# VH-VL binders against Exosome complex component CSL4 homolog (exos-1): the designs that were tried, part 5

Target 1, 208 residues: Exosome complex component CSL4 homolog (exos-1), of Caenorhabditis elegans (q9xxd2)
Amino acid sequence: MLAETLVAPGDKVLDAIGEYRMGKGLYEANRRIFASVAGFVNVYGFRDKSDNLVQVIEVRRSEDQLDNELLPFHGAIVTAKVMAVGLRFAKCDIISIGDKVYKKRFSALLPKKKLRPLEPELSEPFKNFVRPNDYILAKVCEDAEIKDKFVLSIAEDELGVVLCRGRFGEPMQKVDWNTVVSTRTGKTEPRKMAKVPQKCTLPTQSVA

## First folded at step 1 (VH-VL)

Design m8 (framework fv_murlentamab)
Fold by ESMFold2-Fast, scan of step 1:
Structure m8 (fold): chain C 208 residues (1-208), chain A 124 residues (1-124), chain B 106 residues (1-106)
Amino acid sequence: as target 1 above (208 residues)
Amino acid sequence: QVRLVQSGAEVKKPGASVKVSCKASGYTFTSYAIHWVRQAPGQRLEWMGWINAGSGNTKYSQKFQGRVTITRDTSASTAYMELSSLRSEDTAVYYCARGPYYGSETYLYYMDVWGQGTLVTVSS
Amino acid sequence: DIQMTQSPSTLSASVGDRVTITCRASSSVSYIAWYQQKPGKAPKLLTYDASSLESGVPSRFSGSGSGTEFTLTISSLQPDDFATYYCQQYNSYPLTFGGGTKVEIK
């Protein structure tokens, strides 16, 4: 169950919350995450006050979708779906900007040179970074805008894949910055995963 | 509205040069490339070259290398294509067309907005 | 140079027909655009990146294919669709166009 997936109350969204912050419209039962409202699954990111990128998963109602009143803009962090992968770029649809989900999808390109910092051409294939149907957190590039398409980058450490599926449609779980594991088969696949901030801990109060 | 408006028809003698202009409006001129494509009567479209309107960097088809020069004037939002040493087989409609451009010449693109075309006739 | 070969060169069809135009590249490419050109007019972009529909182009037009074989399909031919269609590769320099397919009324 990923973004654009319609859910009803009681539908299972995830087998575990993992590194996501649980947003609205979800609840936990028996260590599983379920929808508490009817709507669609959404994933978004925002910079907290310490400039850490926080990833949130939630269920949004259709009436909460934007009617294109806030267009994607340069420097914005957006959630996009990878539609197709080519030799030099992937084609993506922008789904949301921050916590605002679009009713209309915007076309975008993710160039191969924007998969990693400071590398104009990569020898690694696209599939080691993103694959069709992956959902990504990406930055709208400030130096390029293509006609009726935006240009995206996942080069920064905190950007990349946030949700993806394995060969059988099963959810994949993040292992590290470049690895996911199938929740069904236990096999690993390469992806450039969005970084998540480490959870804050209470100050150590030594009583030992 | 995005528009490319080209200069009027030209009649030239063999050996002469022709310079066609392409005036852009409705978008940020320096953020796009301008391609030049010609079409002889009843023939296919033939790519001649392009210019990054921002940097001024150009690429030409090998067939036209040495005879074609593409330039631009950023203050006028106008691109130019000059073809020298004209021959009868250069008789064609010449089009300018806008190409999306992303930072590097290694990422080539399609042509999304076209000028109306300029007929150049080369006759003795 | 990458050579683009279109088939057929001429196609006769009736309004309502499903029309398929083929484009073959001399080497594998990923970036193909399709253009429509009416007599006396400049070409108009229909599809790009093999399968992406240009904004404002009717949904009856679709592009498909990969490698060396690409197609443009018009699902239900309309009177405004009688024109010449060109494929173009932008995988490498020089950019090259197909020879064109003229779709004419039967």
Scores: ipSAE 0.000, ipTM 0.440, lowest interface PAE 17.4, mean pLDDT 80

Design n1 (framework fv_navenibart)
Fold by ESMFold2-Fast, scan of step 1:
Structure n1 (fold): chain C 208 residues (1-208), chain A 121 residues (1-121), chain B 107 residues (1-107)
Amino acid sequence: as target 1 above (208 residues)
Amino acid sequence: QVQLVQSGAEVKKPGSSVKVSCKASGYTFTDYYMNWVRQAPGQGLEWIGQINPNSGGTNYNAKFQGRVTITVDKSTTTAYMELSSLRSEDTAVYFCARDYEYGSGDYFDYWGQGTTVTVSS
Amino acid sequence: DIQMTQSPSSLSASVGDRVTITCKASQGISSYVAWYQQKPGKAPKFLIYAASTLQSGVPDRFSGSGSGTDFTLTISSLQPEDFATYFCQQYDSYPYTFGQGTKLEIK
């Protein structure tokens, strides 16, 4: 099950919690994560009191969606869906900011130069970082070349892909910072994966 | 804003070649691949090939390999498709269409109006 | 080559009907499917990509679903302007391939 997927109580969301913190609307049974309420699956990040990024998965109800009163702002951590990948930019839709899910999507660009720090000439193709339909945690930033548009960056180690699917629509599981594995075929694919800080362990994590 | 404007209809004899143009405007020409797709009368769509306008690198459908050449002129932001050794089966409307980077979200968000190519003796 | 099989080849419907068009890939292509609408004498119009994501400006009565090999385009309440031919396309691998098209006709 992925972000924006509608669920009913008892529906399976994840086969294991992994690096996510369990948010609202979820429960664990036999190490698997299930919905406890009807709604849609949401993944978001927030900075904790030590300014470390924490990744949360939850189920939200439609009536809890933000009414677009808070626009994405410089420095904010947002969840976005990759819509299309171009030669120099990926087109993304911002779906949430922190734990608040927008009712409408905001268009944003993810420049190739903001996929990795300090590499203006990336030799690796865009698809080794993100692909269409991936859900990412990204930082809203400014770009002198891009005016009047939301611009995203996943260059920082804590940012990147949080959920993605393989060739058969199967969930992919994180192996390391740049690798996911198909739950169906066991084959690996490259992605730049978002990272949870190792020293910000949460007592509510279900896999220990 | 984005526009793709193609050259006019062509009538060609079997064995000849045709060169169709597609002039792009309203975006950075080198940021998107340009594709060529054809449609025979009353039939479905068939992908011919693509070009990366930044590098000039091309990929062709094997069905057309050896007969098709796709090129660009960056100074006029124009893409070209030349098809040789024409047969009556090549009678179709030929479209240019831009897409995102190859292998990672390649779908055609803007299309030219089409160029009718008729091959008859 | 990946074969894209659309069904039905033609469909007669009335305004207000729910219409479903299916597209089956000969091998797994994840969600790398786009849908296009084409009216007579016109270039195709882009509707949906990544199997389920609507292009900006496309009415919300259009929806796409599916992953792997089976994909569906649904029009929840057919309008007069929706009578057209619809095509699916895979963009998982070369060569890009299209379904044969589904002609949606007025009943």
Scores: ipSAE 0.000, ipTM 0.493, lowest interface PAE 12.3, mean pLDDT 81

Design n10 (framework fv_navenibart)
Fold by ESMFold2-Fast, scan of step 1:
Structure n10 (fold): chain C 208 residues (1-208), chain A 122 residues (1-122), chain B 107 residues (1-107)
Amino acid sequence: as target 1 above (208 residues)
Amino acid sequence: QVQLVQSGAEVKKPGSSVKVSCKASGYTFTSYYMNWVRQAPGQGLEWIGQINPNSGGTNYNAKFQGRVTITVDKSTTTAYMELSSLRSEDTAVYFCARGYRSSWYPGAFDIWGQGTTVTVSS
Amino acid sequence: DIQMTQSPSSLSASVGDRVTITCKASQGISSYVAWYQQKPGKAPKFLIYAASTLQSGVPDRFSGSGSGTDFTLTISSLQPEDFATYFCQQYNSYPYTFGQGTKLEIK
């Protein structure tokens, strides 16, 4: 899937130009994004000088991976994959921190109470926010009830789903903050989408 | 200064349709949800539905599903609510209202239009 | 649908009084409650969201509390301009629903 996929030059990374900034190792042709180098697809976020979260998609070579030298730390913005959703928690694997991709995934939990700024109780199901196999931009936080795992939050406005797929494996396109549309069927599905600041939506700008 | 200005009062016969407008100014129209709420004389507030002006995506209260259509015109920064098959029970003041935050609080309404009185009588 | 029930339906008070209005949800809604003030012939005015967060520009004599099913709006020292009808609203799930209103009248 995206954000963990090894690619070769010429491989298609995205079917459409989205709200992502194009990082290194990519090129645009016919409104589609392709790999220009061999490596792995990485999605990361950083805060610009105006404190806006900027979302970047890039292709990295294997030498850019972290060998667990920098563990996820509280307050860090990470990219994670949703593995399974339960009643109170979703199980996630942390993939990267900033522009550095981990060689080994770290297990994390995304509590239902950290899906929105307000703690939800018994009313909105996980599927309206995240679903298994979604890739999310999340903040590492603390939880008094969870001691042996990292805890994630997507409660901040800028955090949420960055990449997801439909029932046929097709890429989904962001419609708004809570809606994605299938590129194959045209059907919509709810998701809490990461918010990309207005001035960061031009995909032709590269990052150094 | 953020403002929502609605169209004028309407008097309609049972079975007809009414279309109310809500012109937004002072903010980025496509960045906030637009909601419609009604209030019958001397009664409480009832949510009709919402639209994301950027996508055109709508959510309707099931009570009005099939009779209500909410639309937007981005070029004039105007939202519309059309209610069909009008009954006397639809006599109310209809308000447009902006969702407080684009992502988290689409159901908390920080800015309201002045209201449009719709009277349904034979 | 989630039902929001306000108590009392009406209340008479004097300037300087402490006034408390309650709102009960028919099922758990966490803290997804907003409060509004409405004067006759006017649109509602936004006061509080997230059960307890005061909107910028609203006087600090207004406060909100509660979570789950029981919520409260308090006016610590009533002023002449506070006589109005107050509504609670849940925005935890669709359809969004309002309480029936509490009319605050001069004693």
Scores: ipSAE 0.000, ipTM 0.457, lowest interface PAE 14.6, mean pLDDT 80

Design n2 (framework fv_navenibart)
Fold by ESMFold2-Fast, scan of step 1:
Structure n2 (fold): chain C 208 residues (1-208), chain A 122 residues (1-122), chain B 107 residues (1-107)
Amino acid sequence: as target 1 above (208 residues)
Amino acid sequence: QVQLVQSGAEVKKPGSSVKVSCKASGYTFTSYDMNWVRQAPGQGLEWIGQMNPNSGNTNYNAKFQGRVTITVDKSTTTAYMELSSLRSEDTAVYFCARGLYDSSWEYYFDYWGQGTTVTVSS
Amino acid sequence: DIQMTQSPSSLSASVGDRVTITCKASQDISNYVAWYQQKPGKAPKFLIYAASTLQSGVPDRFSGSGSGTDFTLTISSLQPEDFATYFCQQYNSYPLTFGQGTKLEIK
């Protein structure tokens, strides 16, 4: 129920923070993540000091939305929603650029040839990578054939699906880079999941 | 020079299957999607599904999912639409149509076959 | 599914008349609309895409306009060969859907 969900203070956003870094408008209690402000849930990509793309989850107030001032630009990492899937292109709406959420959505195309670097035109269907209503981290790129539309790529390992829902609107839980599982039915579905950077989870033990 | 030539009229019994062919010529067959659209007598157009003849990938209208299969034969530049479990309401003219799209998300049908009349009756 | 509703279902006109046919989408489809002409016993003929872009070879008396949910096809000076049924089609989302058609008849 993320990204398009309006929340009030005290509403539960996540059962566990998982792979996300906590942004603004959230707090943790009893290992659950709750909204601290009224607004909508957003996920965006943030480059840390080591150049790792970290997924940040936050709650944004509607009045904080950016109104057409900064257009998506080539090389930018954006959050987009998959609107429709065809045979050669998926239609997406760009929602945010980094931590700046647009008031108006920008149309973009996600070509099938930019789903993976391995094959220029995949025989695998789009549904093995993204599906309508999925939220993705994508890179804005150039395509000489596409005019007056933004072009997105999720071919790089750190790009892909960050939020998706199952048949009943239930949240899907990431299993690995290409698999999600329904939190309601326990059934798995394929997706190209955005890779979270490896972090050292072992604290340095020092004896003074 | 672009031509789409369909197979002839079919009369079928309820519960049977029909397979309509569409032979393409005058263009690179694998460079354009092939679509199927039907029209019941005196009624509007209804999209059935599409096929990318290069990859073999299909996309079907959910209304026909489970009953329709679209295939291609690249060597003969021919597309096929097979519809199973026929009912009287499947009586219609079935058209193949070339899907013209560009990189700007325009998707429309620039060339059409002449149509194949399928009549389902006892 | 996106419903495309055409109005009127039929209209009578004379050669030389200005004719307007409308098409309404059940939700915002931006400008992702195509228009087709169909004569009795024939396959549809492609006229317009992107709501207003005329296909090469289509007479300039045909024009399209609209955005969002309301779209219009106009024939500025009707010719004898224009008596036909006209269909709009959205391609904003799947399944692709057509209007029910507007039959243009001789007055």
Scores: ipSAE 0.000, ipTM 0.509, lowest interface PAE 11.9, mean pLDDT 83

Design n3 (framework fv_navenibart)
Fold by ESMFold2-Fast, scan of step 1:
Structure n3 (fold): chain C 208 residues (1-208), chain A 121 residues (1-121), chain B 107 residues (1-107)
Amino acid sequence: as target 1 above (208 residues)
Amino acid sequence: QVQLVQSGAEVKKPGSSVKVSCKASGGTFSSYAMNWVRQAPGQGLEWIGQIIPIFGTANYNAKFQGRVTITVDKSTTTAYMELSSLRSEDTAVYFCARELDYYDTSGFDYWGQGTTVTVSS
Amino acid sequence: DIQMTQSPSSLSASVGDRVTITCKASQGISSYVAWYQQKPGKAPKFLIYAASTLQSGVPDRFSGSGSGTDFTLTISSLQPEDFATYFCQQYDSYPYTFGQGTKLEIK
């Protein structure tokens, strides 16, 4: 199961915690991560005291979705779902801002020129960076050509894909900054993965 | 260079089990899936299954489900295939092979020399 | 399971000949096909992946083509070392399946 998936206690969420910190509503058994409560899977990022972006995975109860007062704003780090790819931009829906999950989805655009720093015309196709149904950490930005929609960027190293599924709906695991591997088939696929700081280790725990 | 070295030939009775080893050297072991493929005398290739060492995840051909177990020992960079309830139809050369996976590609880029398993009464 | 069917089962040819081997999948597999060469008593050798991409070190006389269900391996000018059995393999879905093989023999 991946982000925004409804789960019941005992449902498997991930085959391994990886680079995530475990948030609320989860437990670990035999290295696998399971839901301890009924709700939906959520992933969010926050900046720690050293300004490192930390990724947290959790299960939220349905009542936690009631907050819709804070709109996405310029510079905010949001979690978004990639809905469609094409026309030199991907269409995304903003799901959450920090640890707050929106009840409404906010439409946003991810321009191809905001997939990597300072490269307005990428020759590589979108599918090497993001694909439909991927969940991404992205920064809300402005664009001179786009006035009436939220605009997202994943150009910074800390931003990019946080959760995605393989061909059979299985969770994918990060290999490096541009590669994921199927936990079922062992096959790799390109993605621009959100980077976590390498210096942070949690040798005795993986919870936030 | 990458080398895959397999254990020696085996002669087994029907109903017994066999465990074949495949030791990898020269390259990175955990970054690639290890596959097992067999070939009966004069016949074609048949995929048995694979293991992904970094996850410990094994995938099996349903034809062998319940009879085959593929494992790894990361400390010795060795993959194992154990096949139980042997029949005369299991007489074959068994190969281990490393799977090249990147983007839209796949292929078995390095192979072991093969292990002959003969099942006879 | 996806069935891979090769044609012909055997082929006789002379050095310098152009030879073509075909492989048909029982369902659409995009371009997820690999080709292998096997000599008697040896493990298979990897030739081609993604239907048409040559593995590093494989001679330019080998080429692959096709997508969907119909795939072809071509050797443009046969050399003495090319006499072997050739296998196609799909890697679109589990279980991985191979064609039955095409034996290329000296005429």
Scores: ipSAE 0.000, ipTM 0.446, lowest interface PAE 15.7, mean pLDDT 80

Design n4 (framework fv_navenibart)
Fold by ESMFold2-Fast, scan of step 1:
Structure n4 (fold): chain C 208 residues (1-208), chain A 124 residues (1-124), chain B 107 residues (1-107)
Amino acid sequence: as target 1 above (208 residues)
Amino acid sequence: QVQLVQSGAEVKKPGSSVKVSCKASGYTFTSYYMNWVRQAPGQGLEWIGQINPSGGSTNYNAKFQGRVTITVDKSTTTAYMELSSLRSEDTAVYFCARDRYYYDSTGPLGMDVWGQGTTVTVSS
Amino acid sequence: DIQMTQSPSSLSASVGDRVTITCKASQGISSWVAWYQQKPGKAPKFLIYAASSLQSGVPDRFSGSGSGTDFTLTISSLQPEDFATYFCQQANSFPYTFGQGTKLEIK
């Protein structure tokens, strides 16, 4: 039982993840689990969509490192930046929630199956929806197959790309719900654009 | 201990179907995708498809689409691969293999745990 | 489908040798390459993931490198237990595809 153990960054927490889902404050190297922050080891459980009990292990920050920011939570609408596109999901950084820009970025995954409603196997490639460096408006959701990282969805009509750039770094302009046009070249590219304008908050250095 | 244990060898006639099982133990079955891979005698590895045990969603190699069905039984933590309309070219060792991705990685990283293999021989 | 081409298809080497096996993808696959070792009659053993990350329990004489289309597996000082067939696999897109294998034989 490792619950309540005080750890520092780089301390080994587990020799293997085993039956646990990996939570916050941890990282994996060669299948060994290490603390990425200073704090206390915590274990909690929840039931997934199929009613399976999932046990999560995490490191909670110590009281001396209290963060007053509202953390992303299930059901929250956040603004995120697409960092990389993989086979089954895109890697994203959560930038802000509502009107508040986070001081640090929270890692999140955007699964291919959450680009469209109720689409278990989407035939279209990611590039028709989002591309690296796009800013998206997304909903934080649960996904039983992802190891305790934030999971994002853009499936709902209001969600999708809010800002993207062309090959030369130029701003792209929305044409319709699935098309943008380069302000420099006049060429179109596919994107799943946010359908209904919603307030999103971008980092201070982002410009139109 | 994490293990994948497969059903025993099968000898089948052309045109029939075969259903191979893969029983998982030692980990949370619904937390990892399960792949099926085959290897014909003296040849390389060929990916058949994968399943997400949590939701049952599948992705198949187009070469086998229409002939292959991958399923799971969560109560017994068992994955199944059924291949129909068997031909002599389907003679191979069939493996189940767990797809693993790590906390710091984007996308699948490869197959870290493998079953022992099931020999399927198609002969008339 | 992405084709993975290994070279050489077979290689003879002696214990203590430095061995390099190459793998080429027909299109860019970033770093999404895994390497496997297979001995006769056995299932493949996972060696390397994300092109260069060593799986826990695998000896540090094994290393991987590369990105995009060109990848290599290196064994710095070959041991008797390393004689086997080695396969690369791309995980960038479906279907997953493997190289044809490189058989490493004792000289």
Scores: ipSAE 0.000, ipTM 0.434, lowest interface PAE 18.2, mean pLDDT 79

Design n5 (framework fv_navenibart)
Fold by ESMFold2-Fast, scan of step 1:
Parts: sequence; C-alpha cells; structure tokens
Structure n5 (fold): chain C 208 residues (1-208), chain A 123 residues (1-123), chain B 107 residues (1-107)
Amino acid sequence: as target 1 above (208 residues)
Amino acid sequence: QVQLVQSGAEVKKPGSSVKVSCKASGYTFTSYYMNWVRQAPGQGLEWIGQINPSGGSTNYNAKFQGRVTITVDKSTTTAYMELSSLRSEDTAVYFCARAYGDYPWEYYYMDVWGQGTTVTVSS
Amino acid sequence: DIQMTQSPSSLSASVGDRVTITCKASQDISNYVAWYQQKPGKAPKFLIYAASTLQSGVPDRFSGSGSGTDFTLTISSLQPEDFATYFCQQYNSYPLTFGQGTKLEIK
C-alpha cells in the first residue's frame, strides 16, 4: 500500500544516492539522502538525449497524485509495484509514468518470458527476479497472447527492481545486478536490480 | 458435460515420433490450460507440459524440452502432443488434463482428465 | 524442481478405518497442493485443491490439510470404493510435480 512509502521531512530515504539521480523532495546531508517534504518515495526512469535510461528517485507530495491524464503506452518506462507472482505471470499495479504519478492504479502483467533476454527455457523461479511488494522500473510492451491489457518487461539490463523491503519492512540495498542485502539483518536475497548508466546529457534537479 | 476424449493406442519403433490428440467438449476451450501427463507401467505421474489454447503459448518440462511439441486447433477444440526421438523409456500411458489459470493466480490443478492413450515403443 | 514425497508408499487398511496419507514438499509451496485418486486402468480423479478445498461431488469423508511443506489427505471412514492409489501434486512452481503415490490396499 501507499503508506508503505510514506515519509516525513527529515526521514532518511537512502544511505547513499548510488546509481540514482536525485529528484525533487530530497536533500543530501553527511552523504545520506533525506526527504525534504512529506509524501511518498517514487522512482521513475527517462531516456536521455543519448537514449540512456536514467533512474530518478524523488519524494512526491500527496496532492501530486491527482495527475492521471497520461495513460501507459507501448514503449513507455513506468514504475510498478509487484502485487502477486504466479507460475507464468506476475500481477503488477502501474504507479507512475515518468514524473507523473497516477491517482488510480493500472493493472498490468509481467510475463516470466520478459524477466530476462530471450532464452529457450527459463527454469528459475520469479523470486530470483522480483517478489511481491517490490517496486520495479519496467517497459510497457505488447504480447500477442495478452490482449487489451498492459504488459511489462524488465528484460533489458537497465530495468528491474528499484526498491524492495525485507521481512521487517526494512529497506534493502543493492549489492550488484542480482543481489540485495537487508539493512537490518545483513542477509542477502536475489533480485534483478535495475542498472543505471553513469552518463546523462539532460539537466537534473537536486532539490525541488 | 465436460469431456476430454483421446486418440487410440499407438505402437512405435525407437527413433520415431508419436502424436496424440485430445478433443475437448462441454466447456469454453480457450478458458482453460491443457496439460499433458504420462505414467510409465507401474510408475507415478510425470508432467510433460502445458498450452494456453487462447494464444498458443507453451511451457515444457525441461526433461522433454527439444523433443516435445504441444499444439491446439481451436476450430476443432483439440489439443495435440507430439513426442519425437522415441525411446523404450517413453512407453507409458499419456493423459491430457485441463487446468484453470486465473491470472495471476495460475491454479494448474487438473480437474478433468482424458481417458489416456497407451504408447508402446518396441522393436 | 520441487520434490513431492509421499508416506507411506503403501498402506493396508480395513473398511471403516481412518486413513492418513502424508505429502512433503522439498520447499515452501504455501497451499498450492492438489490430491488425486487413481484406480487401476483409469485416469486420475480430482479430489482436493488448495490443500484443503474439497471438489464438488467428492464424499465428505475425504479431507485435506496442511500448508508450507507438510500436507495430509485423510479418509475418515474408509469405504470399499476408496481402495486406490492417491497422488499429491504441487502447482506452486514449474515444472508441476507429483508425489510418487500411496497405494491403499485391503488388509
């Protein structure tokens, strides 16, 4: 739920900015990232002038959720929450597209075939890639078998999990492209983590 | 009445292929996944693979990947399983069975089964 | 692959007995377990899904329980028509896998 991402001014969001670009509603102090406004944490992606995917982390005020006129479209990069995982598909709710946060959630499907680049067979379980309550950066695509439904892919190297929590609700930190570590227990878990290119040609804002 | 009716027994030589059919009736064919399961004489059940009749997507047990093909013909509401490069170890009764997949809760328990098709690989 | 192990592999019982068959998964499968009955020369017959939900038309002497890794099928008062082989099946992960079967025989 939305309350899971709720922060107040002064709350710590990240121990370091890492691969994210800092968006609005955040500030840095002692190399740690804090919320400057009350709201919820959001991560979104955009393509820069060189077609590099850039991930931005921000804090959105509750009133910003009223924007919902731009529907998800093929090729768009969206932020989605994983709601449930099945054998062939995971159910996701699309939260935002770029810097626009939807008031209503759009239901979407994440096929197992779109977890990584095409392979003759994918025997690994969903839990090695995404788990319920993970937030992912994904591309809206099409699937011939799934009509009139939003379909997501995280197969591209730059897509994947951007935020996830451990069993105690603690934030997890990225270790590498497929490993996260609990900030509370030190236990590692597999995830397909989104990768951010280090070069970006577009101007970025450090504080809103 | 929901029913799955399979083709008759086959006797095949090693190295050949067999294609078993499963005709569905009494329900909306595209609303259920179709599974194939085999049982060697005196042995347990082994899942071969499944197909979604709506789009034709398949998932195969890795043990059979590369030599099994599952297809459907929606106009005749019939599913097919073709197994190639037959060995004596492929001698078994082959069953089709439908399963409900409620997206994303893919429930793949098999509530209706065909009568089975005996495939004997000999000589 | 998720391995499903049934115990016992065979069981002798008398009409009227309470019979319990156990099924153990090699990893947590929540409640995604189905049970089937198979008589000689016949296709399996569906009994139970979601570990404990009885299929319409199945006699109420049959019940299922369990979650996680340990599951049981119970027949509260065995009838002559219940002598058969019983299989559990997980549908949590691909490939779908069955237990090896428990043969229920007349004592």
Scores: ipSAE 0.015, ipTM 0.463, lowest interface PAE 8.1, mean pLDDT 82

Design n6 (framework fv_navenibart)
Fold by ESMFold2-Fast, scan of step 1:
Structure n6 (fold): chain C 208 residues (1-208), chain A 124 residues (1-124), chain B 107 residues (1-107)
Amino acid sequence: as target 1 above (208 residues)
Amino acid sequence: QVQLVQSGAEVKKPGSSVKVSCKASGYTFTGYYMNWVRQAPGQGLEWIGQINPNSGDTNYNAKFQGRVTITVDKSTTTAYMELSSLRSEDTAVYFCARVHYDFLSGEYTPFDYWGQGTTVTVSS
Amino acid sequence: DIQMTQSPSSLSASVGDRVTITCKASQGISSYVAWYQQKPGKAPKFLIYAASTLQSGVPDRFSGSGSGTDFTLTISSLQPEDFATYFCQQYDSYPYTFGQGTKLEIK
């Protein structure tokens, strides 16, 4: 019941050429990015030589071999899917670590206290940060109190939501650090969006 | 010993407001959220809202449509719940109860201590 | 909102009986369930949290189990002081919600 195909060849992945470095399984046409293979959209990050987080967007084929040899570890940047939002934690499944996509999903918790830097208690609801079915770029944290699950944080500016869908399953487009807009309805919704570094290979469509 | 002591019973007219108090003792007041829960006669429990006594930040059940205000006075270690535009269906026993939030683990400890309850009757 | 449904709404039992009360959440809530005991005219008393962790001072005849959507409170050998109404509560998401209660009656 894990790892459903999200896109088919020819499906639009991004409405505009964005801030991501374009990876595998994608093609550009008319300043828009489309899937070239059937599979699921994946976003991953890595630290470059200057310690800048570089974000890559790709489509992975459902039949591709997955690497299960490398477990998530403290400090790792992972891509996770938000499965459910609770009071203190969002339940997430870790999908990939860097460019390696897992064969099995690893259960993880995203605590409310790790949604924003240095906030001991948050009064804002989870829905202003992440919602079920969002894909997030997150850092794995150590937590001695949790034995069977990994703990994630999106508190850093470069972490947060990388892909999300609207009410009709349409892709959402990032407006700024806390806002996305429906590509179908034009309505905005709050999210904590991952910051894309200025040094990304993929050019933006806007010059100003 | 931990103790939550609430104010006495109130009889109010429809359309008026009621303000119930909950005086805490025996623990660090700012270390625990204070919650309000009500119970109509013969009915189950219904959560009203929560306050962080240290920051004053509140979180309310949407069912009350902004009719509820929860406040604290740190100098007297007292929490207050004010409910406005009272209706007959607001007739209930109102309880305060504390909740622990552990910042490091992110876990809430549910309602471990409760006040004795305050009966609010809304009647003409 | 997460709906909590208890069964049965009431049950009759004798001292020494094993009693089970069930609570079902309308969506997955992991282990974020608490159980309370309430006697007439009194505030609820905290019994169990995290589905199965007994509060200090609660007799060991009380136990909780379950995860996800299905939860159970068990009293292994009912005592006279155990006749009360029992409530489950989810504390996974706001608003906090409670089951409708199970009234445990003597005989």
Scores: ipSAE 0.000, ipTM 0.414, lowest interface PAE 21.8, mean pLDDT 79

